# VH-VL binders against Uncharacterized protein C1F7.10, part 8

Target 1, 238 residues: Uncharacterized protein C1F7.10, of Schizosaccharomyces pombe (q09921)
Amino acid sequence: MIRILVINPNSTVQMTESVKSVLDDCTPPNVQLEYLTCPPEGPKAIECVSDGVRSAAVLMKYFEDHPPQVDAFLVSCYSDHPLVTTLRETYRKPCTGIMQASILTALSLGRKVSVVTTTKRYEPLLTDGIHAMGISDSVFAGIASTGLAPLELDSKPRAEVDALLARTALRAVNEMGADVICLGCAGMTHMAHVLEKAVGPNIPIIDGTKAGVELLASLVRMNLFTSKQGVYQAVGSD

## First folded at step 24 (VH-VL)

Design R1 (from M3 with heavy chain Q106E)
Fold by ESMFold2, last read:
Structure R1 (fold): chain C 238 residues (1-238), chain A 124 residues (1-124), chain B 107 residues (1-107)
Amino acid sequence: as target 1 above (238 residues)
Amino acid sequence: QMQLVQSGAEVKKPGASVKLSCKASGYTFTSYWMHWVRQAPGQRLEWMGEIDPSGGSTYYNEKFKSRVTITVDKSASTAYMELSSLRSEDTAVYYCARGGYDMFTEYLRPFDYWGQGTLVTVSS
Amino acid sequence: NFMLTQPPSVSVSPGKTARITCRGDNIGSKSVHWYQQRPGQAPVLVMYYDSDRPSGIPERFSGSNSGNTATLTISGVEAGDEADYYCQVWDSSTDHVFGTGTKVTVL
């Protein structure tokens, strides 16, 4: 039985429950998912680089006090979150984040990946995070966002939000040249079918939480581990 | 129509406690957090704490953490804030305000709706 | 401990532009929200996430945020804009913080 710890790096329980609701229906065979929400002393949201650093610090202290008994770690935050590299440095077990997993999956399926997200506020940070993976614009078509303010999205009927997301996905394909789309945050997971219907059967739509679970399960089945040569060498231990 | 309706003004003695209520209507109560913010006469707004009604999780400003308790009654769509060991400097208008975590932006919401405020006067 | 400082007052003539600043160390990395408060009334949200305008707020309200300064700009100022204005951020170490407040006077 492969045990994967799905980590919400902010302290907001609602986000953990949202990820659970998506994954309950699609857990791979012989995989058990365990869920962790960042302790309450951690940030309730990750809105800038320093929030991610504080989040990682709280979680690493938590793991010192509560050693994890799992086979792999998934960081459930669509960002370049420092917990990913910190866990890789600390543990031999495989670790990835949902942003990284979605991009790696996309590049096995298509030539040009776009990320569809809700707000323009994500665009610079996500772009920098994807470039930090060594992913160039030769295969990255950019971030497509709805262009509406967040409170407008919140107040609008579902059908109106869906229509806007559909138009955003079509722009990513028709104007930005994407042939594969990643969902750009964990909160969008329930909207995947809207995008699939909009762009048609020839464009894969990738959910990073599902992709992350499957990728980690495959690494564990392949008896692979986080490299302990170079950057991810652990601090000495028995 | 969305409304946050607060309980009436209170006069208290130093050392007493006060419990204020905030009844929400016109939206799904458990989908948003409720915050408490106070304003002493002539002073800035000051955040006191918040509650997520869906799970009951609370967060408090360190300044008030030992004296404030925020609770909800989901069936009544009502949030409560109790402040204990009252001092004269606790004389203020106390507001409830709607906020929370935005699943789409994954950022914290602004305080987009406010109650009318409740004056609490602490005097000998 | 994250702090937000505003000028105590701004005076503008009707039809002119009011600029209300909010200073905080590296505030440009934070989401800045703005509230209008008339005497004896609850605050009203007038700007959020730096530059997004809530429904019902006139287009003459705009916002910006970079470096150490966020700014709420009210063009074509009207008598009804006379109020106190507060900036606010959430900071992961200090939590929700309000600015010192700015009284806008329309003369």
Scores: ipSAE 0.613, ipTM 0.864, lowest interface PAE 2.3, mean pLDDT 91
Fold by ESMFold2, fold request of step 26:
Structure R1 (fold): chain C 238 residues (1-238), chain A 124 residues (1-124), chain B 107 residues (1-107)
Amino acid sequence: as target 1 above (238 residues)
Amino acid sequence: QMQLVQSGAEVKKPGASVKLSCKASGYTFTSYWMHWVRQAPGQRLEWMGEIDPSGGSTYYNEKFKSRVTITVDKSASTAYMELSSLRSEDTAVYYCARGGYDMFTEYLRPFDYWGQGTLVTVSS
Amino acid sequence: NFMLTQPPSVSVSPGKTARITCRGDNIGSKSVHWYQQRPGQAPVLVMYYDSDRPSGIPERFSGSNSGNTATLTISGVEAGDEADYYCQVWDSSTDHVFGTGTKVTVL
C-alpha cells in the first residue's frame, strides 16, 4: 500500500476538506492518502512569498516532532511553495507540489499549456513560479483568469461564474494557443467539469491534486527517490 | 438586505464581564467568518479575533487572548463576544464584521459588512 | 509586529484630489483594504485588494500599492467624503492590522 501525505500548507481546515473531497473519489488502487493541515500557528492563507516561508517553517518543525511514516509527499498549494524543496532536502521519499505536477503532466500530453484560474491576482506569482521550473514561454501559454475581483466571485450566481470560466478556457485554447489546460486551484472538481464541457473532448484538463497523487504513486512504484547528490543532499552529508 | 445587528450599549464596572451579540441576516451564516473589531474613543480600529461558524474554529489577537471568547449559535445566525476582567481602557465601540477565507481565490476576504457597533463603557 | 502608519490628516478643496497614504515595510506584498468611517458610524469598505472597488463605491475612488506605500486616491472630492479613512492588511505573523487613520477634511 503506497502511503502519500497530502499537505495543506495553510492552517485553514476547509481547504484540506475540499482537497480530500476531490481525492477520495479518485484515489488510485493500492494508494492510501493521509491528510495534514498546517498547525494553527501557521498562516491562514498563502498570499505572498513570506507567507509560504512561514508555513514551511511551521510544517518543518511539526515534522521534526512528528516524523512522517509515508512513502511520498504532495504539497497541495498551487504555487512555488518552499515546502517542496525543503522536504526534498530532508527526506529521500519523493516529493512534489500540485503546481509542479500539473505542469509536468500537461507537457506529457500537449505542446502548449495554459493555467486557468479565477482571479487575476495570481497571474504574476504563478508565472514566476512556472518559469522558475525552467518552463519557457515556448511551451507555456500563460495564465488565463476570469478577471473578476474576489468579492465579485463571491456575489455572482454560480452559473455566471461558470459561464465566464468556460469563456476563459475557450480563450486559452483559441487565442492563447493552449492544447492542454491546468486548473489553477486546489480541490476544484466543479471547475474541472465546467472546463471539460466548454472545451470539448480534445483538450485535456488537469487537476493538479490528482496529477500529483498519480505522479508520486508512479515514482514509488518505479522505486525512484529524491536525489541525495547535490542540492538535496541531506544535512551533514558530503 | 444583508445585515449585522448588534446588541445595545452597556455600562460596566471594572472587573466585570460583558457579552455582546451580532445577529446576521441576508447571507449564509456558515459560509463566512465573523470578526470582532473595537475602537476606543479617538483611536484606530483594533482587531480582536474571529470565528469560523462552520466548524467553530477561533483565532484571537494575542493582546486579548486571555480575556476574549468568541462563540456562535448557528441556528440563530448569531455570533457572540465575551470580554472578561474589564478595565477602563476597554471603554470602546465594539463592531462585528464579516470576512473569512475564500476557498476559490485562497485569499482572506476584506471586512465587507459591519454591524452598527455597541458602546461598552467601563467606569467606577 | 507589522505596523501601518497613515498621516493624521489631509485637507483638500472640493473638486480636488485627496491622496491618503498607508506606509508599512514591504506593504506591496500584502493585500491592502480601505475603510471609510463617517462620524458616529460604522466603517464602510471602499477599496480592497489594493485597487478593487466594492459595488456602490464611485469610480473616483482608486487605489494603488507598491514598495512600502499603499495609496487611496479620491478625485473630485465632495463634502460627503469628509471622514476618517483606515487602511488594513492581514499579516501572517501579526494577523489583521489597521492603519493609524487619516482624517480627511474638505475645506
Scores: ipSAE 0.625, ipTM 0.865, lowest interface PAE 2.2, mean pLDDT 91
Fold by ESMFold2, last read:
Structure R1 (fold): chain C 238 residues (1-238), chain A 124 residues (1-124), chain B 107 residues (1-107)
Amino acid sequence: as target 1 above (238 residues)
Amino acid sequence: QMQLVQSGAEVKKPGASVKLSCKASGYTFTSYWMHWVRQAPGQRLEWMGEIDPSGGSTYYNEKFKSRVTITVDKSASTAYMELSSLRSEDTAVYYCARGGYDMFTEYLRPFDYWGQGTLVTVSS
Amino acid sequence: NFMLTQPPSVSVSPGKTARITCRGDNIGSKSVHWYQQRPGQAPVLVMYYDSDRPSGIPERFSGSNSGNTATLTISGVEAGDEADYYCQVWDSSTDHVFGTGTKVTVL
């Protein structure tokens, strides 16, 4: 039984429940998922770099007090969240984030990857995070955002929202040159279905939470571990 | 039509408690958080705290944490705020406002709907 | 603690442009929301996430946010725009913070 800890690094329980509802339908065989929401001392949302730092600090303190008994860690935040590298430094067990997992999966499947996300505000931060992985614009087509404001979701018919999502995905393919798309929203299966229908059967659509679980399960099955030679040389409780 | 309807004005003496209500209609009550914000005469708006009705989680402004309690009755689509050990500086208009965590953007919502306000007067 | 400071007042002639500033340390990394409050009334959301307009807010309202300053801009000012305006931010250390408020007077 492979135990994977799925970590919501903000303190909002609704987000953890949303991710759980998506993953319940696609948990791999012989894998058990455990879920953790950042303790209430941590940020309710992660809207800037300093929120991520505060989030990681709270969670690392929590792990000092509650040593994890799991085989791998998945950070469920579509961002360059510092918890990923902090867990790698602390533990030998494999660790990744959903942004990283989605991009690595995409590089196995297509030549040019784009991320479809909700707000323009994500574009600079995600671009910097993807570049920090060493991913160049030779294989990264950029971020396509819907521009749809959240309050419009609450007042617009579902069909209008879906049409905008479809157009955004088609722009990523037809104008930005993407042949594989990563979903920039954690765990929302409906958004994936809308994009799949819009771009057709020749464009893979990647959900980072699903990709992260499968990647970590594979690493554990291969008896692979976080390198303890270089920058992650610290020894953890695992 | 979305509405937040608050309970009526209150007059209290120092040391008493007040419990205000905010009844929501026109949306799924448990999909949004309810916030309480006050405004003393001639002063700026001041956030007091919030509740996520789906799980009952509360968050309070440190200034009020020892005296404020926010609760919900899901079956009545109603949020409550109780402020204890009232002082004269608690004289203010108290608003409820809808907000929450936006699952689509993963950012916190603005306060997009407000109740009409409830005047609480604390006098000796 | 994270603080938001606004000028106490702005006077603008009808048809001209009002600019209402909101200053905070690195506010450009935060999501800024704006509320209009007429005398004796509840606040009304007029701008959110820096530059998004709620339904029913005219296009002459716009917003920007960079560095240490967010700005609400009202072009073609009308008498009905006379009100108090508050900026608001959520900050992970201080939680929800409102600005000091700006009274817009249309003369």
Scores: ipSAE 0.602, ipTM 0.854, lowest interface PAE 2.3, mean pLDDT 91
Fold by ESMFold2, last read:
Structure R1 (fold): chain C 238 residues (1-238), chain A 124 residues (1-124), chain B 107 residues (1-107)
Amino acid sequence: as target 1 above (238 residues)
Amino acid sequence: QMQLVQSGAEVKKPGASVKLSCKASGYTFTSYWMHWVRQAPGQRLEWMGEIDPSGGSTYYNEKFKSRVTITVDKSASTAYMELSSLRSEDTAVYYCARGGYDMFTEYLRPFDYWGQGTLVTVSS
Amino acid sequence: NFMLTQPPSVSVSPGKTARITCRGDNIGSKSVHWYQQRPGQAPVLVMYYDSDRPSGIPERFSGSNSGNTATLTISGVEAGDEADYYCQVWDSSTDHVFGTGTKVTVL
């Protein structure tokens, strides 16, 4: 039985429950998912680099006091979150984040990946995070967003938001040259269905939480581990 | 359409408690957090705390944590704030305001709708 | 504790531009929101996430945020813009923080 810890690095419990609702219906055979929400002392949201650092610090202290009994770690935040590299340094067990897993999966399936998200606010940070993986614009088509400000999204009927998401996905394919799409958010089964229907059967749509679980499960089955030779070589527990 | 309607002004003696209400209408009450913000005469706005109505989770400003309790009645779409051990310094206008965690953007919302405010006067 | 400081007042002639500053250490990394409060009234959101304008707020209102300073700019100032203005952020260590407030006087 493969145990994967799915970590919501902010302290907002509803986000953890949203991710759980997606994953509980599609957990692979012989995999058991465990869920952790960042302790209440941690940030309620992760809106800048320093929030991510504070989030990682709180969670690393939590793990000192509550040693994890799992085979792999999934950081469920669509961002370049520092907990990923911190867990890799600290533990031998495999660790990835949902942004990283979605991009790696996409590049196994298509030539140019786009991330579809709801608001333009994510575009600079996500672009920077993807480039930091060493992913160039030769294979990255960019971030596509609905173009609405966040409070405009709140005020619109769900059907109107769905139509804008569908149009955004079509623009990523038809205008930005994407042949594979990653969802730029976690725990939203409905959004995945909207995009799948919009772009048709020839464009893969990747949910990073599902991709992350499957990737980590496969690494554990292959008896693979986080390298302890170079950057992730650290003294510590295992 | 959207409204936050607060309970009326209150006059209290030092050492008493006050419980204010904020009734929401025109939106799904459990989809947004409710915040309480106060303003003493001539002073800035000061955040006191918040509640997520869906699960009842609360967060409080450390300054008020020992004296403030925020609750909801979901069936009435109403939030409450109780402040105990009142002092003359607690004389202020108390506002409720809508905000919360946005599941789509994963950012915290600004306070986009405010109640009319409730004056609480604490007098010897 | 994270602090936000604003000038106590700004005087501006009708039709001119008012600039209201909000200073905080590394405020450029945070999402800045702005509220207008007319005398005897509740605050009204006039700018959020640094530079996004809520529905119903005139295009004369704009915002910026970089380094240690966020700015709310009101061009073509009208008498109805006379109010107190507060900036606000959420800081992960201090939680929600409001600025000291700026009274804008239109004459």
Scores: ipSAE 0.608, ipTM 0.858, lowest interface PAE 2.3, mean pLDDT 91

Design R1 (from M3 with heavy chain Q106E)
Fold by OpenDDE, fold request of step 26:
Structure R1 (fold): chain C 238 residues (1-238), chain A 124 residues (1-124), chain B 107 residues (1-107)
Amino acid sequence: as target 1 above (238 residues)
Amino acid sequence: QMQLVQSGAEVKKPGASVKLSCKASGYTFTSYWMHWVRQAPGQRLEWMGEIDPSGGSTYYNEKFKSRVTITVDKSASTAYMELSSLRSEDTAVYYCARGGYDMFTEYLRPFDYWGQGTLVTVSS
Amino acid sequence: NFMLTQPPSVSVSPGKTARITCRGDNIGSKSVHWYQQRPGQAPVLVMYYDSDRPSGIPERFSGSNSGNTATLTISGVEAGDEADYYCQVWDSSTDHVFGTGTKVTVL
């Protein structure tokens, strides 16, 4: 049995429940998922870089007091969250974030990757995070957003939102040149079918949460581990 | 149509407790958080605390933590705020307001809907 | 404690532009929301996440946020815009914080 710890870096339980609702329906064979919500000492949301740093610190302290008994770590935040790097430095166990997992998976399937998001707010942060992975614009097609304001996602008719998502996905493919699309938010998991229907059967749609679990499971099955030479060479334990 | 309807005005003596209610309608009660905000006469808005009805998690302004209790009745889609050890300085209009955690932005929501307010007067 | 400071009052003639500032340390890294409160009424959200308008809010309202100052701008000011305006942010250490409030008077 492969044990993967899915970490919500927010202290908001609602996010954990959302992720759980997605993964419980698609957990791979011989994989057991454990879920961790950031302790209440951490931020309720990650709205800036400093929130991420605080989150990481709280969680690392938590792990000191509660040593993880798992085979891999998944950080459930679609960003370049500092917890990913910190876990890789601290442990030999494989670790990835859902953004990194989605991009890596996408690059296994295509040559030009776009991230589709519901709002424009994430565009700068996601672009920066993806570039930080060493991904150049020759491979990264960019971020495509619906243009909706955040509250409009809730107030507008669902059919209208879906239509905008469909158009956004098509824009990513037809105008930006993407041959693979990543969902740019954990909340978009249930919207994947809208994108798939819009772009057709030749464009893979990647859910970073699902991709993360599968990637980590495969790494564990191959008996691989985080490199302890180079950037993550710090003393690792488990 | 989304609405927050609060209980009526209260008159209390110092040292007493008051419990206000806020009934929500027009949306899924457990999908959003309920906040309490007060405003003393001629003063700024002041955040008191919040509750997530789905799990019952609460957070309070440190200023009020020892005296305030926020609860919900999910079956009635109603949030409550109880403030104890009342002082004259607690005389204010108290508002409930809808907020929460946005699953798409992963940010906290602004307060997009407000109750009509409840005046609480504390006097000897 | 994180604090938000607003000017106590802003006076503007009808048809002109009112600018309401909200000052806070590195507020540009936070999401700023704005509320309008007319006399005797509950607050109403008029701007959120720095520059997004809720449904029903006129395009005359706009917002910006950078450095240590967020600004709510009301162009073509009307008599109905006379109200108190409050900025608000969430801070991971102090939770929700409101500004000191600005009374906008339409002359």
Scores: ipSAE 0.804, ipTM 0.915, lowest interface PAE 0.7, mean pLDDT 95
Fold by OpenDDE, look of step 24:
Structure R1 (fold): chain C 238 residues (1-238), chain A 124 residues (1-124), chain B 107 residues (1-107)
Amino acid sequence: as target 1 above (238 residues)
Amino acid sequence: QMQLVQSGAEVKKPGASVKLSCKASGYTFTSYWMHWVRQAPGQRLEWMGEIDPSGGSTYYNEKFKSRVTITVDKSASTAYMELSSLRSEDTAVYYCARGGYDMFTEYLRPFDYWGQGTLVTVSS
Amino acid sequence: NFMLTQPPSVSVSPGKTARITCRGDNIGSKSVHWYQQRPGQAPVLVMYYDSDRPSGIPERFSGSNSGNTATLTISGVEAGDEADYYCQVWDSSTDHVFGTGTKVTVL
């Protein structure tokens, strides 16, 4: 049995439950998922880099007091979250974030990857995070946002929201040249079918949460571990 | 269609407690958080605390943490705020407001709907 | 503690533009929301996430946020715009914080 700890870096239980609802329906064979919500000392949301740093600190402290008994870590935040780096530094166990997992999975399927997200505000942040992975613009098509105001996702008719999502997905493919699309937030999982319908059967749509679980499971099955030579050599014990 | 209706005005003595209610309608009560915000006469808005009705998680302004308790009755789609050890400076209009965590942006939501407010007067 | 500072008052003639500032350390990295409160009424959300307008809010309302200052701009000011305006942010250390408030008077 492969044990994967799915970490919500926010102290918001609602997010954990949402992620759980998605992953429980698609857990691979011989994989057991455990879920951890950031302790209440951590931020309720990650709205800036400093929130991420605080979140990571709180969770790392938590792990000192509660040593994790799992085979791998999934950080369930679509960002370049510092917790990923700190976990890799601290433990030998495989660790990834859902953004990284989605991008790596996408690159296994195509050569031009776009991320579709809801808010334009995320475009520079996500772009920077993806570039930080060493992903060049030769394989990264860019971020495509829906143009929707955040509250409009709740207030606008569903048909209108779906239409905008469809247009955004098509823009990613037809204008940005993407041949693979990643969902840019956990909340978009249920919207995947809209994107799939819009872009057609030839464009894979990647959910980072699902991709993360599968990737980590594969790494564990291969008996692989986080490198302890280089940037992650500082601690190397778990 | 969405509406927050608060309980009526209260007059209390110093040292007493007050419990206000906020009934929500027009939306899924457990999908959004309920906040309490107060405003003393001529003063700014002041956040007091919040509750996630789905799990019951609460967060409080440190200023009020020792005196305030926020609860919900999911069956009645109603949030409550109890403030104890009342002081004259607690005289204010108290608002409930809808907020929450946005799964699409992963940000906290603004307060997009407010109750009409409840005046609480604390006097000897 | 994280603080938001607003000018106490802004006076503007009808048809002119009112600008209400909200200052806070590195507020540009945060999402700023704005609320309008007319006398004797509950606050109403008029701007959120710096520059997004809720349904029903006129286009003459706009918002910006950079550096240490967020700004709510009301063009073509009308008598009905006379109100108190509050900025608000969420901070991981202090949670939800409101500005000091600005009274907009339409002359």
Scores: ipSAE 0.668, ipTM 0.881, lowest interface PAE 0.8, mean pLDDT 94

